# Designs tried in a protein design chat: VH-VL binders against Vacuolar protein sorting-associated protein 28 homolog 1 (VPS28-1). Part 17

Target 1, 209 residues: Vacuolar protein sorting-associated protein 28 homolog 1 (VPS28-1), of Arabidopsis thaliana (Mouse-ear cress) (o65421)
Amino acid sequence: MEVKLWNDKREREMYENFAELYAIIKATEKLEKAYIRDLISPSEYETECQKLIVHFKTLSASLKDMVPNIERFAETYKMDCSAAVYRLVTSGVPATVEHRAAASASTSSSASVVAECVQNFITSMDSLKLNMVAVDQVYPLLSDLSASLNKLSILPPDFEGKIKMKEWLLRLSKMGASDELTEQQARQLHFDLESSYNSFMAALPNAGN
Short names: E, the ipSAE of ESMFold2; O, the ipSAE of OpenDDE; V2, 0.75 times the mean of E and O plus 0.25 times the DockQ between their complexes.

## First folded at step 9 (VH-VL; framework fv_ontamalimab)

Design p6 (from p1 with heavy chain K28T S31D; at its last look DockQ between E and O 0.07; V2 from the best seeds 0.00; counts 0 for: pae E 22.1 > 2, placed apart)
Fold by ESMFold2, look of step 9:
Structure p6 (fold): chain C 209 residues (1-209), chain A 122 residues (1-122), chain B 112 residues (1-112)
Amino acid sequence: as target 1 above (209 residues)
Amino acid sequence: QVQLVQSGAEVKKPGASVKVSCKASGYTFTDYGINWVRQAPGQGLEWMGWISAYYGETNYAQKVQGRVTMTADTSTSTAYMDLRSLRSDDTAVYYCARDRGWLEFYYGMDVWGQGTTVTVSS
Amino acid sequence: DIVMTQTPLSLSVTPGQPASISCKSSQSLLHSDGETYLYWYLQKPGQPPQLLIYEVSNRFSGVPDRFSGSGSGTDFTLKISRVEAEDVGIYYCMQSIQLPLTFGQGTKVEIK
């Protein structure tokens, strides 16, 4: 049934997760190189890079006890994936987003608000993946996100993220501060955050257009 | 047209310093890295170091570590190489070259400056 | 450091005849991303180097079809199918798989 490599079901799942982590890092490295070599468009790159970053953050959070240092993991498996490690671990956003933020330093009000929105999205999604599901932990995160989205005038009033976050804030306001989201509620909030983040990124203008 | 234009020839005495400039035009300066490569008279090519115009991060060849400083000014699209404590064996043509990648892995030097002759003599 | 060894160091070719330059690296230039980071440069007399071939076999824009690169691992070859007067100069191979970047010694190609 079991090979020598696995002692039980937990050990098998661990090695399967390591293989998935390896695949995500490798795919990100190839994507980064393809973008730099002009083999894919900036918009295609940004969409695929966002997907990889989301998957990476989900998986790395679940593996934090076994793989606390992604750079050591890459070294251990001889991956030579420095662009991927920078993207996934250090930057946390696609190169196109990072470049726009740096270029906008001199016209900072709009770019600053965009950066605030991105930070609030990522913080909210990361906190849920770390099982921070108490109402008094979640409410401030969504409140900050909702506030930053309202500052950004290029978003229409009916932007999906504004509507969804206001709905969640209303639901949370009816719960006690120490109450926790159920498993189903946490999964739904996670989905709504990811969907809203993707819509937010799609609504941003591309540099040079 | 993409080009790198370097500062003019320099004659220096041992112990002095030299600062070579490399002005980029025709492309987005921060999208590429800049390598510095030198060539002693009648000799081959020797890599001296690299700078990311995007991050300002540098890597130097061990032979010149401690004597060289590479910088990039994004407002003028100009890279600089400052070589200190000059010796007679630093006499060479110094080239800047655009790196096709702006990240850590170097993906080739597709555009080169015209070269700057630095002569170190007593 | 990766040592790049070119042979021959000098080559005298009759116009219209083929030329072949070998480059050997002290370590594999195959990266874990599946790419091989080997480059060829030509330095014509009185000019800076110019890129001919990137990543083993890809001709850079504007490089004539008579130039071709091949090889894998540690052994690489640049071929010129018909040498012309404008091809004279010094040819360098270079690796960029790791720092420091290193060049071969150069192969001087002349016509006679």
Scores: ipSAE 0.000, ipTM 0.415, lowest interface PAE 22.1, mean pLDDT 83
Fold by OpenDDE, look of step 9:
Structure p6 (fold): chain C 209 residues (1-209), chain A 122 residues (1-122), chain B 112 residues (1-112)
Amino acid sequence: as target 1 above (209 residues)
Amino acid sequence: QVQLVQSGAEVKKPGASVKVSCKASGYTFTDYGINWVRQAPGQGLEWMGWISAYYGETNYAQKVQGRVTMTADTSTSTAYMDLRSLRSDDTAVYYCARDRGWLEFYYGMDVWGQGTTVTVSS
Amino acid sequence: DIVMTQTPLSLSVTPGQPASISCKSSQSLLHSDGETYLYWYLQKPGQPPQLLIYEVSNRFSGVPDRFSGSGSGTDFTLKISRVEAEDVGIYYCMQSIQLPLTFGQGTKVEIK
């Protein structure tokens, strides 16, 4: 966000808050990417992520009237920080915490997560079938899927589906939002999704298949 | 310990081919890509190409395009670089290097092989 | 191709003194994802290159804190706060924002 000239103290404060919000979102995005890329340890990630979340919650609460929708804010300023938005707005907790919580989740919680995973798989695959191959289309879907898979404790950390989704997210993260997957890439992604889905379903014998 | 171990030195005639191997250990081979970088005597580093160990996708530098083939054997965690139609200016130390990150990502080369000297002389 | 230009090409430093190497790219290395794909490598005599800094300013594991990277866009700097004998070698910057990956010419660092 560019700093504009302000007329008074209040306006200045507003812009400073916006800048801070922008910075938090960007920092969170980088942190999420770093974690996925194994550039930081889980412990380091959790510590830093918690700080950002707390800061975000405090700031967003104060900006509730001016910025009622964080997603819209991110869109308005073309931040392309979908991972951050998920973490800060949707999840509200570090990924590591999500994993721990999932491990102790009740049967009902597990069932809901399974349903979420299934939905996200289907959505992702259908999107590709509809030739929605732009990065800004594919990335959010895979991000959601990855997050869902990570919430399911019954799946081991090295579950192939998790690994594949993680890899694709990293690949997409290096692309521009307006970039599109090639036909070959799209086919490969679809194949990976399908194989991951099958493996996922196979791992859930009691999930109401 | 993460390491890349390359095959031994090669001496070739012009027009011949050379195949250099790079055996990976200490990590999941398919989680990373492999870059090949060469260094002519007394010269700098030159990127030759990259291969995804997982997908088998490759990208080659234009200078070696058509003469180079990079492959990865996941069963043995070994990457190969085949360079054909060798010329005198192909004389160099050839390095394999693990690419940080997943798939096609070029997030730097964090682990390097010890290098393979290839000498092309008549 | 992105051209990476290092300066100086050679540097002789007294032990304990600081050193600074500049790397300039012919185009911005800032990607739309917010990352800047600039790396620093050190090749010690008789050894393969080793990663020092990734993405402008992040020290690779095991790299001493006397090494630091900075910069943005097209201008980057590697600094060594106190040069030690073990720091002798050739330093390379590299870009990976687009293919082909390209290296700087290298900067030879020697001890006086």
Scores: ipSAE 0.021, ipTM 0.561, lowest interface PAE 4.9, mean pLDDT 89
ESMFold2 (binder alone), look of step 9: mean pLDDT 92; pTM 0.947

## First folded at step 10 (VH-VL; framework fv_ontamalimab)

Design q1 (from p5 with heavy chain N59E, light chain N58R; at its last look DockQ between E and O 0.02; V2 from the best seeds 0.00; counts 0 for: pae O 14.6 > 2, placed apart)
Fold by ESMFold2, look of step 10:
Structure q1 (fold): chain C 209 residues (1-209), chain A 122 residues (1-122), chain B 112 residues (1-112)
Amino acid sequence: as target 1 above (209 residues)
Amino acid sequence: QVQLVQSGAEVKKPGASVKVSCKASGYYFTSYGINWVRQAPGQGLEWMGWISAYYGETEYAQKVQGRVTMTADTSTSTAYMDLRSLRSDDTAVYYCARDRGWLELPYGMDVWGQGTTVTVSS
Amino acid sequence: DIVMTQTPLSLSVTPGQPASISCKSSQSLLHSDGETYLYWYLQKPGQPPQLLIYEVSRRFSGVPDRFSGSGSGTDFTLKISRVEAEDVGIYYCMQSIQLPLTFGQGTKVEIK
């Protein structure tokens, strides 16, 4: 019923997204420095860092045409945020997760795949907690998770997470992109993600102390 | 109202190229895929390929692989089919059709464009 | 490629009488997800094709209930309970279980 003009919406979104991107990079830099300086607990750091990474991924996707290079954006606005750029762009996981992944694998390439899997699990579960239930919001998250699980050769082809995520991806691909998961579907997906994550962690060597 | 409006008829010589446009309206363009289907005079329907407007991924029929490029411009809600190295047996009506398959594969076409006649003659 | 074979290729029907079109696929169209990817289209003279039936038996929006689809596996049928003048044209079945998408040869329905 409501008529919306494209130019007004696009201009408003552009300014809001640039301000959000700047804020995310700054907040991540402060968080990384606080963690290195032992000013926050690893648990608090991990929780906050994951929120920033999820928000960053959403924004970077929406801004890819305008800001294709985040490092250049940071240089343009005189941001001295090298730790944030590494965290958000290069690593994609909190430092605590990086360390656990390295301890769980014998090689750096294996460690990076394990870290990628953990990041994709956590990002997917956190996105559902934030009520991101549109098919075109959920599908990319599960696609990334499924792809990362397939890279990890220590997992059997019938690993619960591989099966469950493929079933969800098929279901989502048959829905319209703007459709939303029902409350029941979102609860089931959250349960399947948690169950699969627990099974994934159990399939890895213990990280130890 | 969902609509697909195609560009006008083309007459080409063998060896030339043709680019057919398909402008979508009345729906979110990136929420659906676009198929291209052709129909030679007096003949049935032949699927040529599909594109995801969301990712830009394509699937092409083997018979036209290497000669066809399908693209989607989300800023104008327009899909394009570029067919190169035209032959006389490429003479057909070319249809675009919206597909529920928006991501990886086509699943079924619901709304069709009006068709674009391409004639290839010496 | 999955071959779709329609029978008959031409059908002449008295108005108000039923019509039935068969479509046979060279492979099962039943997917492991429990769905069957079979579609029916009508191309009226001088018009693009239009969707009638999706997923074997589901009528598309605005399609009259005199059109019904049935079948499973490799054998499918489109029925028109009472053919009307507006139903003339060429009917095609189509599969989307695998690439390339393939159509039947078409069944021309006309009024006697």
Scores: ipSAE 0.000, ipTM 0.483, lowest interface PAE 11.8, mean pLDDT 84
Fold by OpenDDE, look of step 10:
Structure q1 (fold): chain C 209 residues (1-209), chain A 122 residues (1-122), chain B 112 residues (1-112)
Amino acid sequence: as target 1 above (209 residues)
Amino acid sequence: QVQLVQSGAEVKKPGASVKVSCKASGYYFTSYGINWVRQAPGQGLEWMGWISAYYGETEYAQKVQGRVTMTADTSTSTAYMDLRSLRSDDTAVYYCARDRGWLELPYGMDVWGQGTTVTVSS
Amino acid sequence: DIVMTQTPLSLSVTPGQPASISCKSSQSLLHSDGETYLYWYLQKPGQPPQLLIYEVSRRFSGVPDRFSGSGSGTDFTLKISRVEAEDVGIYYCMQSIQLPLTFGQGTKVEIK
């Protein structure tokens, strides 16, 4: 007896997305284990982990209504991927970033702030990539990012990234909520975000130091 | 070191024009704006306007609107302020100052030029 | 236009003693981004203004720690914990929350 796995195209797509989510979680688990066992360099790990995190965030956001809880998803499918779930859902940043944050400040609060900054950067950049360019979409993201950056004491008040974000917020504040950034503006903002992110990451202590 | 160097003193007749230059060095010129602020003898500071070095966008004070033109040459990292139809009450020291705002609005001045004295007399 | 009002307009201080300058704005300088756009400048005799404090309480690079800024909304204060001879000049507050940028009248600080 042939068992039909899906009834229609929509259901098929749903299962495909679930499979993709499953794969990301499994891949992250493997990556975490590899890193712990020193099977991969910190640099390589960070690069791959970041990719997985970004992919996970994008996919999980799209599946928010169907998969509101990733932990439950992992449990439902008996994935036994606790490291991945922690990395993707709880931490949201590579372990190397966590370690650097911990090294920069002896307090758990600093690590959480760093993670918050990273998440806000990624969210902001991804939003632009998704052509979310309305002021009421962009402004809160930049505002959150700016606030997060301000919480981190390791960054000086005149950190260029802070300045750039503030300037953009000022610019956006003069616009209507329904107004949209032009393509040029969006590109420039993305560039500024990326450069600020790079500078931010560079300002963090190296995990090996 | 961040530095703004302005052009020399000017003496002009009423109705004439003056163009003051402000050469920037020690930083990325297009990453900041330039403000112009003047100070009449014995008086306080008066904001004249702002220019984005990156976009070339300008904001002028209403008092000088129509008589002032601010420009920025990115190739030479030099800002210019052209003030036309000079009057006696335009006699002042004129300062350029770097602004942290560079996109659309002035944000705050952090480094100042040495000033340019402009005297308007018949 | 936002009106910036400084008090006092003149202050004579004995070296080593503290000084305090008040700046009031006609409207709030708090921006939606969470920052307050109030600046303090010092103009020493015969020199251009120089930045002391930005965004209410942040010391600019190279500014001694005897300078401090505080306040919120419409009321701001610049404090000098121990006035030195080199602190002589005119102090200006400035707002940049909206155009035009506006300065206070200035406070002349002298040494007794």
Scores: ipSAE 0.000, ipTM 0.512, lowest interface PAE 14.6, mean pLDDT 89
ESMFold2 (binder alone), look of step 10: mean pLDDT 92; pTM 0.951

Design q2 (from p5 with heavy chain Y28T N59D, light chain N58R L99E; at its last look DockQ between E and O 0.02; V2 from the best seeds 0.00; counts 0 for: pae E 11.7 > 2, placed apart)
Fold by OpenDDE, look of step 10:
Structure q2 (fold): chain C 209 residues (1-209), chain A 122 residues (1-122), chain B 112 residues (1-112)
Amino acid sequence: as target 1 above (209 residues)
Amino acid sequence: QVQLVQSGAEVKKPGASVKVSCKASGYTFTSYGINWVRQAPGQGLEWMGWISAYYGETDYAQKVQGRVTMTADTSTSTAYMDLRSLRSDDTAVYYCARDRGWLELPYGMDVWGQGTTVTVSS
Amino acid sequence: DIVMTQTPLSLSVTPGQPASISCKSSQSLLHSDGETYLYWYLQKPGQPPQLLIYEVSRRFSGVPDRFSGSGSGTDFTLKISRVEAEDVGIYYCMQSIQEPLTFGQGTKVEIK
């Protein structure tokens, strides 16, 4: 007996997207377990985990209206993927990166700077999600992020993230403090932040180095 | 109030050039892009291109590629559209319109100029 | 280029009655940022176009609530709950998911 899951093209597309999200979560869970069991090298894990995180972020953004809560999604479909949910939603970084950041509590360590960058990225993106779009709200966050990125010598001067943040800061500096970004401007900033974050994470040294 | 004011009507011969201006007011000029859209008599709307007022970067429709130049003067908050090698089928009302995006690509128009009629005839 | 197809091309409506215009795109207008870049414009007689709806369903500032937009992917609809005399004109849908930006053919709305 053939089971039809959808009634029209739009519904089909929705289910396809849900299936993709499901697959990413399951793949991440499997990867996390493999890493914990030492079935995969830290370097390989980090590379694959980063890919999944990027893919998850892109897809989850597109499904924001339909899937506002990933935890609920996982519960609804009884995925039993707590490690994946933590990695993708709570942590947002590979375990290797998380551990390196945690091990370096000193302000002068590369790991500490990496953690600072990650935090500044997250703070900036979260602020926009909370509709904090006034110039006097956004400018300090981007300024801190830009400063953090500049502390990392592993990032070249022409790192895309650095360039974009500088450009945004320059633009914002020409605006009034009480001015607010339009929805499109805010969305583009978020996109630039996300893109820069992904590039930043890709540029980080592997745990095996 | 956000406003775009365009230059007056133009009558040109085939092969000539026309430059239409669009003066922006009521908002930060460099915080938005400018689109150019034309409408032939009794016809629909045709996107010609876009310029980032901030970066000065432009994107042109293929149909007018090579014949059009869009510029933005930040000092006067004025955008310009120069169309060369005019043909009879270039006869249209030309509109400038503010884009809600400004950085890398256009997102969509939200405020329009009043339009500039350009007539190309022998 | 993305082709935008509107239906109908003309519509005559009795004042106070609802109107509906369809717009179909040749490909999805959903962007990676999660938004769908479909716009609706109204061009009143002798005037430039004016923005009604952006990103499928977002009403532009000053636009009456009798206007509403809906749809997803490649199928979109503009609805006017109660048509008024001032709503006469040509309605255009537009996509901006990729360049070149493209418009529908336009739908002429008249009052009976």
Scores: ipSAE 0.016, ipTM 0.549, lowest interface PAE 6.7, mean pLDDT 89
Fold by ESMFold2, look of step 10:
Structure q2 (fold): chain C 209 residues (1-209), chain A 122 residues (1-122), chain B 112 residues (1-112)
Amino acid sequence: as target 1 above (209 residues)
Amino acid sequence: QVQLVQSGAEVKKPGASVKVSCKASGYTFTSYGINWVRQAPGQGLEWMGWISAYYGETDYAQKVQGRVTMTADTSTSTAYMDLRSLRSDDTAVYYCARDRGWLELPYGMDVWGQGTTVTVSS
Amino acid sequence: DIVMTQTPLSLSVTPGQPASISCKSSQSLLHSDGETYLYWYLQKPGQPPQLLIYEVSRRFSGVPDRFSGSGSGTDFTLKISRVEAEDVGIYYCMQSIQEPLTFGQGTKVEIK
């Protein structure tokens, strides 16, 4: 005899989302600690940290009405996760990316723009790997990437990444916000992002970021 | 059911401002844009501008550029049109209308509000 | 600005008879994506406009099949195969291929 739990559906979903947010913050704190202690390679750290950052952004956006302040959420649940809060809320990029951008700054006056471009490329590619294919999830990522590429004066106007992202933004703007990319479209976008990222990295001075 | 409900009629003197509200319900507010269209007594339809509820980006008709501000409050699902420095030829019914264009450009209006009559009397 | 010119500006139609409204744009409404951004609206007496036809020929949900749209480029037509009393009002064509969005002058349809 099954019990009908209709009155619990929205409340249960809310608590499940809170638990997921809590788990992301805790996982990020543990990952940051493991990186500082050299228990994980920089490349493995960067990959996992970026996945957590993307997941955090999507979940925190869906919960903004109920959890408008992540620091307050962490305080409420007694989460001693200052490294995670910095990473997820303040920095928005893995520590390895942050340090790489700083190293490029010593060789270029546009270091902050380079770091922004790298973060936007990686976030966009990893978001697709996490199956974020709704137009209103993809468009902001590509818009941020396109804007950051346009700020970087060392890239010519015909740089592959600028052209490809502009073309994708035009395509997405014709779709409904809740529409999803097809598998073919998502695969093509991922390919275009990877190709553009490789070209971007090759275009940086003296093999920089 | 998709619905746009506008604020009530207003009578203003020349030089004053008017702010018309447009409360959306029955759909995800940030997934659509909002156009503002006016209709002077006995006249046709005139587009005034558009706003993306998602980003807050706006485009205004040149005729009203500098006198109009369109805003969207996602927390209340309400769009606003503020028209300043009113003139007698601003007397019209002002409509808000939902648009599939949610980001960069309007694409076409499907649901209209009931209209708000603004009378500018000298 | 794209000028939208409707003809006729007024129609008197016997109930049950057809009506046809022409809309001509000053520039092509065909977008590089292959779609044509031409819309038809009906404003019934005392009501806001309502969408009838989008993208030249596509009937909006709930619109009776006696309404049909056709045309391409700069020349468009709205047809009502059998006019009913509820079809009285002012019909507008509208383009959204470029800003500012512009409407035709309107065609008033009346029952005689």
Scores: ipSAE 0.000, ipTM 0.485, lowest interface PAE 11.7, mean pLDDT 84
ESMFold2 (binder alone), look of step 10: mean pLDDT 92; pTM 0.945

